# Ledger of designs, part 2: VHH binders against Extracellular exo-alpha-(1->5)-L-arabinofuranosidase ArbA (arbA)

Target 1, 316 residues: Extracellular exo-alpha-(1->5)-L-arabinofuranosidase ArbA (arbA), of Cellvibrio japonicus (p95470)
Amino acid sequence: KQVDVHDPVMTREGDTWYLFSTGPGITIYSSKDRVNWRYSDRAFGTEPTWAKRVSPSFDGHLWAPDIYQHKGLFYLYYSVSAFGKNTSAIGVTVNKTLNPASPDYRWEDKGIVIESVPQRDLWNAIDPAIIADDHGQVWMSFGSFWGGLKLFKLNDDLTRPAEPQEWHSIAKLERSVLMDDSQAGSAQIEAPFILRKGDYYYLFASWGLCCRKGDSTYHLVVGRSKQVTGPYLDKTGRDMNQGGGSLLIKGNKRWVGLGHNSAYTWDGKDYLVLHAYEAADNYLQKLKILNLHWDGEGWPQVDEKELDSYISQRLK

## First folded at step 5 (VHH; framework vhh_sonelokimab_d1)

Design v18 (from s1 with Y105L)
Fold by ESMFold2-Fast, scan of step 5:
Structure v18 (fold): chain B 316 residues (1-316), chain A 123 residues (1-123)
Amino acid sequence: as target 1 above (316 residues)
Amino acid sequence: DVQLVESGGGLVQPGGSLRLSCAASGRTFSSYVVGWFRQAPGKEREFIGAISGSGESIYYAVSEKGRFTISRDNSKNTLYLQMNSLRPEDTAVYYCAADQYWGKLSFGDSDYWGQGTLVTVSS
């Protein structure tokens, strides 16, 4: 069946697809065909003990996961936060397998990767996404509002920033210098995800506002760089760290609030995975898996008509 | 956990040299990334460069490579900025800053700042 998801990410173990999304303990679904999903598990049965220390307004929902397989382990990154605040942290929990029937199945929380603190930080430690560069170094992109999207180098076990640390600002929108640093502000940018294709890293970001039903303005933009650290330039040559970004998909009268994507190459084909709100179904959030095509200049393209058919058509 | 105090500023002629020091007090200086910034009257604070806790990694703003050199001595809890071939446009208050994260420091969002030391380049 079609699943209700926000902030979806996917991976595969053997012949089984796993879908992770925002929710209590992080909701996990499984599928043999990416069309028919069943509830599998949640990564946390009990909230992290440090969560309310970092985020006093934390309500038990873990946000915006990313899943990454590395050297025999699955790394699940998750966000602890509260809406409109940067009292936030990205944590990581690991598992040897995603199959709940396996005797090796056990989520082991490794704790905080990075934390943002109001007044100290002009960034929000949520919306993690993992990318390995062409030298095998692993990086995390993250961020929401405030001063934009950041990228930092992970250590060898992928649980902390590397030492010596390396950080880059990769995308941002203009923010008033007169606004208090504890305020999110009007720089409506979040949910970075980087895909490597050919000679380029492609940075996807969600612009606008989610989570407002028919008033949601969420849409996806893209830029690219030959270096994972940027600069990420849009189709016009504008730096995403200076307000650049080329529209990839914005939705239509039926589908609103399109965003929070991941992107993958599976079995030689490229895919964009995101959520969208269906206007005819009271703006309920739905999983969308779209084919990623590439134009003659190497830019990604999606067919908006697939919003109506990729999953929904097979479930009728 | 760390307090920073700059010294070594003053009046210098164009083409001259000056060495600034930033003395750190408190615990764990070697655990911090530290760097230099400057702010001219009526302008935003500008990043000059930073050095890792161990001293093994140093990053400079592109325009400052060759004229400015950053170093640290953890046994003396001191950060240095050697400035050569000074120009009138180098006139500014120079600040040292410290942070656990390199990116926060380079973005100007550092946890710890000194009070600044004035450098005036004039004939």
Scores: ipSAE 0.000, ipTM 0.133, lowest interface PAE 17.9, mean pLDDT 85

Design v21 (from s1 with F107Y)
Fold by ESMFold2-Fast, scan of step 5:
Structure v21 (fold): chain B 316 residues (1-316), chain A 123 residues (1-123)
Amino acid sequence: as target 1 above (316 residues)
Amino acid sequence: DVQLVESGGGLVQPGGSLRLSCAASGRTFSSYVVGWFRQAPGKEREFIGAISGSGESIYYAVSEKGRFTISRDNSKNTLYLQMNSLRPEDTAVYYCAADQYWGKYSYGDSDYWGQGTLVTVSS
């Protein structure tokens, strides 16, 4: 049995790997080897009390986490939303340890980081990802559809936007200017993740549609910048905030809906972590960890055959 | 095929007003969605708003709603941007852009662009 995940992110505490994914309360798995996974916990036993105020159609699933370790705490960012709506918020909950057997283990919710409101915001407050720049300033990238992907500077305790606020548009696809602001529209872009490597920040984004089994068109694109704030340019020099993006990986006959990646450097090697739907297994979403290579111009590359060779196992 | 030429930029004091024009030549102007963008030094190009070919639908970026008004005169092949209560942060080169089809190009990748007109808001 492979571990069933959507929107996977990972971190390490000591010799233990922790995997976080979309689900009720955010699903948490642990592993000693990144192949054999056991169920660990969920971050929320009870939904945030503010969830239905922000998102009246909220169905109980917390979406698209990111996990970030900072000054002795683990910060778990999560999304409250409803499919096709921008009645959304990104919240944050913190813990001193990820080990549920520790006496210090408890998730403490710090509430809303940012909220999107229809007709006010042409963006969707979901799909957070945290990046520290080369000066130690921490930023959040986020977004889905509408007017694209945004980046803003976080405050010192990482619980809200900095004051004065600093915001940047980092990637977007074409959206009809006559589309009502309450509608998601046709700009099929979401799930930003930024990795710093060498002289560059690399922005990964998911283009297309998830969550439609064999009809999913999700695939990953990339661009890069020497500054965390952008502009993020693709291989042709086109700005991702003007429809640019270079293909990194797309689906095939066996694997569809590839996307919502995170990316990491572990023990001197670089990895791309994502979900993929297996056609032969009723399009169930499965964890994939692929080696991330770099070409002579410093662009990331992955080997599609690793989709077949990486097999996660869920321990009973 | 259409060519766009902006005019009406200049120096204005904070709190002042300017009306920018964008004159179209070439093809039939009323067949295009047209809009306004601006770019301040060291910043990316920012969308202000757009108006449909007939003028019945207008979309504004949230930050510009209430201070800026977009209109068009198809008999004169001209797009307008009325800017009121101008602030130093409105200093930028203002561009008009035309797109034949809604939903075909990104806000920064329109079919046709003008050369821009400089607006400086300062004393």
Scores: ipSAE 0.000, ipTM 0.119, lowest interface PAE 18.1, mean pLDDT 86

Design v22 (from s1 with D109R)
Fold by ESMFold2-Fast, scan of step 5:
Structure v22 (fold): chain B 316 residues (1-316), chain A 123 residues (1-123)
Amino acid sequence: as target 1 above (316 residues)
Amino acid sequence: DVQLVESGGGLVQPGGSLRLSCAASGRTFSSYVVGWFRQAPGKEREFIGAISGSGESIYYAVSEKGRFTISRDNSKNTLYLQMNSLRPEDTAVYYCAADQYWGKYSFGRSDYWGQGTLVTVSS
């Protein structure tokens, strides 16, 4: 049986890989080889105390985590939200180790990093991803639908926006001027993730719709910039904040809803981590880890055949 | 272990209204995320929308918002789809589905499906 994930992110502690995904309290798996996975824990046994204030209908499913190691601590960012609304917040919880057997193992919630409020914000505070720039400054990218994807500078302890605040719009699709600001609209873009490689920051974004089984249109696009703040330009030179984005990978008849990626360099090799729905298995969401290659112009490439050859195994 | 049975399908005129019901039996209905899908002849199943266990969060597919309303009554173990301003393009078999996993607009494991109810919109 393959590992069931949505919105996967990974990190390593020692010789153990840890996988975090959308689920009750955030689902955590561990592995020694990135193929054979064992259930490890959930980050929250009880809901964050502020969750129902932000989202009254919150049902315990925390969305779209990112995991970031900083000064010997693990920072787990998570989303509290409700379908089709921007009554949302990104929170952060911290742990000294990811090993549940350690006496130091304890998730400590640090509360809300940012909150979006309908009518005030034309963005949705979900889908966080952390990136450190080449000067050591740490940034969060985030967003879904509305006015697109945003980037802001984090403070020194990574728990809130820096003061003075610095914000950038990094990617968006056209939104109708006639659409009410309280509605998500049809600008189908979310799940930013930034990877630094060589001279460039690469911004990955998920276009289309996840989460609709065979009707899912989710696919990955990419652009790049020499500065973390953008502008992120696609292969044609079009700004992602003006509707640009170069296709990286899309679904086929077997694999649907490909998206919400993370990307990593492990042991000198580059990897793209995402979920995909297998049509033959009732569109169950499955972990995919693909090799990330680079063409002669420095653009990322993946081999679609690896969707079939990467098979995760869920252990007991 | 939830069982779902759709009802309320039938023939309606363009511009008309129809209310579909999905009756759930088995364990606690309020613990499930439930939603509506439809499938027209020769086409893949299309997502309409979903409602959280509490009933406070509802997501609609962009094409259906404003015409369709999803609601639930946990005391009656019933999910509803109110369909207004019906068009010939709405002709399909309508299915309800329940899941314990709510992964960002999605059902992670959707083992609980109804058998469907036919809606025909014809002049």
Scores: ipSAE 0.000, ipTM 0.169, lowest interface PAE 14.7, mean pLDDT 86

Design v23 (from s1 with D109E)
Fold by ESMFold2-Fast, scan of step 5:
Structure v23 (fold): chain B 316 residues (1-316), chain A 123 residues (1-123)
Amino acid sequence: as target 1 above (316 residues)
Amino acid sequence: DVQLVESGGGLVQPGGSLRLSCAASGRTFSSYVVGWFRQAPGKEREFIGAISGSGESIYYAVSEKGRFTISRDNSKNTLYLQMNSLRPEDTAVYYCAADQYWGKYSFGESDYWGQGTLVTVSS
């Protein structure tokens, strides 16, 4: 069977690749080759005690992780939310190793990083992604629908916003000012991820709707900036915070709902990691790892044929 | 109820810095979302950013590449806008505004406004 994932992110410890995805307690897989995957663990055996206070409709699934290695620790960021709501929070849990057989293996939850509250916040505190800038400052991008995608500076221990705080709006689609603040609205944008390559930071975002099987309209767009804070401009020079975004990849007859990517440089090669729903397999969400290529102007490109040729295998 | 008064505006050369203050009077400053707007000559009012009552969350509607930072000091009932690397295009009257819930109708439609402070970036 292929690996069933939504919102995949990856990291490496030694010679082992680890894959994290949306699910009960966050699902973790391991691999030696990024093709053959073995179930490893869940980050949470028991849900965060604060989850129902933040999100009364919380159903036990932790969403949209990001994993970041910093100063001898692995930081796993996760989202607590409910579908169509901004009663949400991003939390963080840390571990010294990702190997469950190690005596040092223990996930230690550090609690809430940020929380969104309806009517107070015109943003949704989900879909975190971590990026270090060229000066070593660490930032979190996040967001879904509402007022778009945000970026803020993290404090030194990566558990809270820095003080003094610094926030930026990095990508936005038009939202009617007549929408109630509690409604997600029509600004179908989420899942930011930033990759630094050459002179640029590249902001990837998922436009459209996930999670509707064959009716999903999810696809990936990109923009870039020489500064992590933006502005992120698309290929036409349009600001992503003003509706800009250049198409990177979209669905076809076989693959639907392409999105929620991460992106990495491993062993001198660049990769795009995402999920896609296979129409022929009842729209089952599958892991895809595609090569990232760069054109003569420094824009990322992917070969959609790799959606067919990359086949993950779940080991029993 | 809250009343807002801006200060710190003036003439500054390109590349210079200014720190604007917005002093609040009345009750419960910490219960309001407060923020900064500007209006350049002949243009519509533009939202700069807002900060939550606790100061824990800040939203910037415009990307200024880290040139502008918003902060607040609830013990002094004061909102701040630190502006660095100023450009002639930053010339505007700067307003602070307070709202219980920003974005309820529109980011530009706040219940309480200051009277503004003029910033002129020129030689």
Scores: ipSAE 0.000, ipTM 0.093, lowest interface PAE 18.0, mean pLDDT 86

Design v24 (from s1 with D109T)
Fold by ESMFold2-Fast, scan of step 5:
Structure v24 (fold): chain B 316 residues (1-316), chain A 123 residues (1-123)
Amino acid sequence: as target 1 above (316 residues)
Amino acid sequence: DVQLVESGGGLVQPGGSLRLSCAASGRTFSSYVVGWFRQAPGKEREFIGAISGSGESIYYAVSEKGRFTISRDNSKNTLYLQMNSLRPEDTAVYYCAADQYWGKYSFGTSDYWGQGTLVTVSS
């Protein structure tokens, strides 16, 4: 009865929680209690028509969604890519409601937001996450490997970069200068997510490798900035765009591959949402929702013992 | 285009130390993320850790971080695993690997593996 998810993001409509994850057409689950999940839908019954033009090796799985509510619409951002390549694009599809029984339920694809092209771009157009700043401007963070994580300003309808364009490098790890620009390389960083709390924006990033069962090294780091554009500094004052990042959670012998988080404030409480692989269950990918606490200096903390206490189960 | 050969394995008593080496031949060792894996009889292959091409970023499986240290010397095209406070449960064949396509999912036709070196921890 455990929901099998990778790259989870969540939102709420009325009294119903919706969970979005990597999968064919993006997999959608619903729940009344965030514990018992039921399959709801997928956002795409057929592939985006542009997918194979951007990514010739695209295999039908849409990756790493983010869901964002804006002015009565749900914006679902998704990644089209192929393993080890930056022939990639982030697209967006919109819906008025997440309830499949509603007469207004219809996913409408708005197409490509941004595209990465090998040897032109030293970045990978995957792993989107949306954040609104304190002036109401909406931004997208994204990226995986190559030259690290980027942030750019979205236009008013949230479907493309703003004009004039504004881009920032927000986090990166060292990449060998001998690596061809078309190759992913050694800078194991991806899956940015930004949460605004108090006077700070907190940037979460996944370091290491997912997707290798017991061989996965995925773990979460964090930095913060008073400006959405950075610099995001870790607890030691090191810039995340210069290899900084303070460990948030790394897993243990039971739970490995911890990463690709989202983070939310619901009903006055803060939560970290991620996947983790359970060693005792053949490294099955499980949804984890952990309480996010704050220390006396305003840094986020999680209790890794909650990995054992939170159990997501499906309704039959 | 890289060939890997492990060395330094052998019999060691509990509490002892070993340093494993992985010698690489090929053109661009510093362009690869390289790492260590082990496999005990009847068990799945287990990741120990990996080191970036430059050597500045090192990632460990959480269970090994206090006892095992990974390093590399790009001038010698060599990867190292320093193993301290060895336990009988560390008995395994140890493999080095080089990976060029470590993106969001680890797929690729350019992954390189060594033949392995046996470490036995017993009296």
Scores: ipSAE 0.000, ipTM 0.153, lowest interface PAE 13.6, mean pLDDT 86

Design v25 (from s1 with A97T D111E)
Fold by ESMFold2-Fast, scan of step 5:
Structure v25 (fold): chain B 316 residues (1-316), chain A 123 residues (1-123)
Amino acid sequence: as target 1 above (316 residues)
Amino acid sequence: DVQLVESGGGLVQPGGSLRLSCAASGRTFSSYVVGWFRQAPGKEREFIGAISGSGESIYYAVSEKGRFTISRDNSKNTLYLQMNSLRPEDTAVYYCTADQYWGKYSFGDSEYWGQGTLVTVSS
């Protein structure tokens, strides 16, 4: 049985890998080898008390986590939302360890980091991803549809925007001026993730639609900048905030809906982590971990054959 | 612990309508994503659709053409499938399912399954 994930992110504590994904309370798996996975826990046994105030249609499924280690704590960011709406918030919960057997294991919710409100905000407060810049300042990228992907500076505790606030628009697709601000629209872009490599920050984004089985059009694009705040330019020099984005990977006849990636450097090697729907297995969402290579111009590349050769195993 | 029991199946003429019910027992029915699958004789199990715990988010398989409607009543711990304009090709055993580990419209191995209810569409 392969591991079922949507929106996967990973971290390591000691020799143990931890995988976090969309689900009730956020689903957590652990592994010693990134191939054989064991169910570990969920981060929430009860929904955040503020969830239905922000999102009246919230049903207990926490979306699109990111996990970040900072000053002795693990910060788990999560999204509270409802499909097709921007009545949303990104929250954060913290833990000293990811090992459920530890006496120090306890998720402590710190509440809302940011909230989007229909008509007020032309963005959706979901799909967080954390990046530290070359000066140690921590930033959050986020967003889905509407006016695109945003980046803002976090405070020292990583629980809210810094004061004074600093916000940047980092990627977007064209949106009809005739569309009401409360509507998601046709600007099919979400799930930013930024990886720092050498002199560049690389912004990955998912274009298209997830969550429609065989009708999913999700695929990954990339751009880069020497500054975390952008502009992020694709291979042709087009700004991602003006519709730019260079294709990294797309679906084929076997694998559909490729997206919502994270990216990491582990032990001197670079990896792309994403989900993909297997057409032959009723479009079930599966974990994929691919090697990330770099061409002569410093652009990331992946081998599509690794979609077939990486096979996760669920031990329980 | 969730137990699911389907009802409402039977013989229907082509063009007819049928409403299936799935009664859940146990606590926290509203915390589960619940849905419908069917399996025709000699075929693989086919997804029909699913509905979120709140009832706000509903996802249907593309093949439904608006003929099937999923709803739930959390006060009665019951999931429904309204089927209209039935065809002989709709003949199958219909299963309801509940899963806390479904992602955004993910319908892999479900945590809980009912026993199924047979729907036969024939003249």
Scores: ipSAE 0.013, ipTM 0.194, lowest interface PAE 8.3, mean pLDDT 86

Design v26 (from s1 with S110Y)
Fold by ESMFold2-Fast, scan of step 5:
Structure v26 (fold): chain B 316 residues (1-316), chain A 123 residues (1-123)
Amino acid sequence: as target 1 above (316 residues)
Amino acid sequence: DVQLVESGGGLVQPGGSLRLSCAASGRTFSSYVVGWFRQAPGKEREFIGAISGSGESIYYAVSEKGRFTISRDNSKNTLYLQMNSLRPEDTAVYYCAADQYWGKYSFGDYDYWGQGTLVTVSS
């Protein structure tokens, strides 16, 4: 059986790859080769005690993690939310190692990083992704629908916004001013992820709708900036915070709902990690790891035929 | 889609045990995350826990940890809730529910719901 995932992120400890995805308590898989995967653990055996206070309609799903290694610790960011609402929060839990056999293995929840509240915030506190800038400052990008994707500076221990706070709007699509602020709206953009490569920060975003089987319209766009704070410009020079975004990958008849990527440099090679729904397998969400190439102008490219050639295997 | 039918409810004494079953129609049951909910008279529906399509990941609400166990048998298209050390406050209609995708932007809370099975814990 293939590994079913939504919103995959990865990291490495020693010779072992770890995969984190949306699921009960955040599902964790491990692999020695990034093809053959074994269930490892979940970060939470029980929902966070604050979840229902922040999100009264929370139904037990923890969404859209990011994993970040910093000063000897692994920081796992996760989302608590409810469908179609911005009653949401991003939390963080920390571990010294990802190896469940280690005596040091223990997830320690540090609680809420940020919370979105309807009518106060025109953003949704989900889909975190961590990026360190060229001065060593750590930032979180996040967001879904509403007023778009945001970036803020993290404090020194990576558990809350820095003081004084610094916030930037990095990408958005047009939202009607007549639409009530409590509604998600039609600005179909979410899941930011930033990769630093050469002189640029590259912002990836998912446009369209996930989670609709064959009616999913999810696809990836990209822009870049020499500053982590933006502006992120697409290939035509259009600001992503003004509707810009250059298509990276959209799928075909076999593969739909492509999105919620992460991106990495491993052993001198660049990779795009995402999920895709296979039409022939009842639109089951599958892990895809694709090679990320760069054109002569420094823009990322992927080969869509690799959607067919990368096949994950679940052990046991 | 999938259709769900709960069974195994009934009258039980405090301290007793019950095992609820949820039978699913369909050839794609293993692609669904499934969960248990309950609704006591005059109260809102509450989440008990959920299990991934493979059965490898199980997640429980804080209040149910240790007394209730969720499992599934994909070869039988069946979801189970083992309930131990039952209390009068566990009296409720118990529902199973299924969702094909983990995460955001589904149609409602879960895609498909059973009709419910009544559990009464009497003195």
Scores: ipSAE 0.012, ipTM 0.390, lowest interface PAE 8.9, mean pLDDT 87

Design v27 (from s1 with S110F)
Fold by ESMFold2-Fast, scan of step 5:
Structure v27 (fold): chain B 316 residues (1-316), chain A 123 residues (1-123)
Amino acid sequence: as target 1 above (316 residues)
Amino acid sequence: DVQLVESGGGLVQPGGSLRLSCAASGRTFSSYVVGWFRQAPGKEREFIGAISGSGESIYYAVSEKGRFTISRDNSKNTLYLQMNSLRPEDTAVYYCAADQYWGKYSFGDFDYWGQGTLVTVSS
């Protein structure tokens, strides 16, 4: 029995790995080895009080978390949304420890970081991911469909946009100017994640459609920049904000809907973390942790055969 | 293979209490996540809360937290909703639902649904 996840992100506290994924209250698993996983907790036992004000069609599921450790605190970013809508917000909740047995363990919700409003915003406030630049400034990338993926500078306590605000468009696919701003449209791009490696920031994005079992077209693309703000260029030199993106991995007949990755350096090795739907198991969404390698030109590579060899176990 | 039947609905005065039951038939009730939903005429279906198979984790819609309590008795294959301090706005058909998982993207994605029980809150 593998771990059932969508939109996985990870962090470590001491010798324990923690895995966060889409679900009611955000589902949290723990592991000592990144293979054998045990249910740990949910970040929320009740919906955020502001959720239905932002998203009237919100139905209890918190989406697409990111987890970030900063100055002795864990910041868990989460999305409140409804399928096909940009009535959305990214919120943040904070904890001193991820160990539920600790007397210091309590999630404290800090509320909304950013909100998208239909007709006002040509972006969707979901799919947050945190990146610190080489000067120690912290940024959030986010977005889905509409006008693509955005990056903005966070304030010192990581709970709001910085003042003065600084925003960048980092990746997008073509969207018709004749399409109403309230519609998601056909620009099938979401789930940015940025990893700093050597002289570059690498922007990963999920192209295509998740969430349709065998009809899912999700796959991962990448570009890079020497500046966190971009432009992020693919292998051909095309700007990701102009439709660029170099294929990193896509599905095969066994594994479908590959996407919503995070990426990490753990103990000197680089890893890609994502979900994939197993066709032979009714397209059940499964955790995959793959080794991330680098070619002679500094581009990331993965071995798709590791989709078969990495097998998570859910402990009782 | 689970069938769900709600009971315990009826007419109650404002400020009153009701306990709803959802009886499950099938092999392994304890392996299912189960939840409560309601729908008033002409309105969208609303999530109330859900409880894991073991009972270790319970999740509530915040608007009803404190007035409504979810519990389960796996030895009786039964899910409960305790409703206190009822208001006319609580008038709705109440449904129980079950899934092997919490639903992938929405609680509305639950695989198995009961037929509902009507709760009317009026004088």
Scores: ipSAE 0.393, ipTM 0.729, lowest interface PAE 3.3, mean pLDDT 91

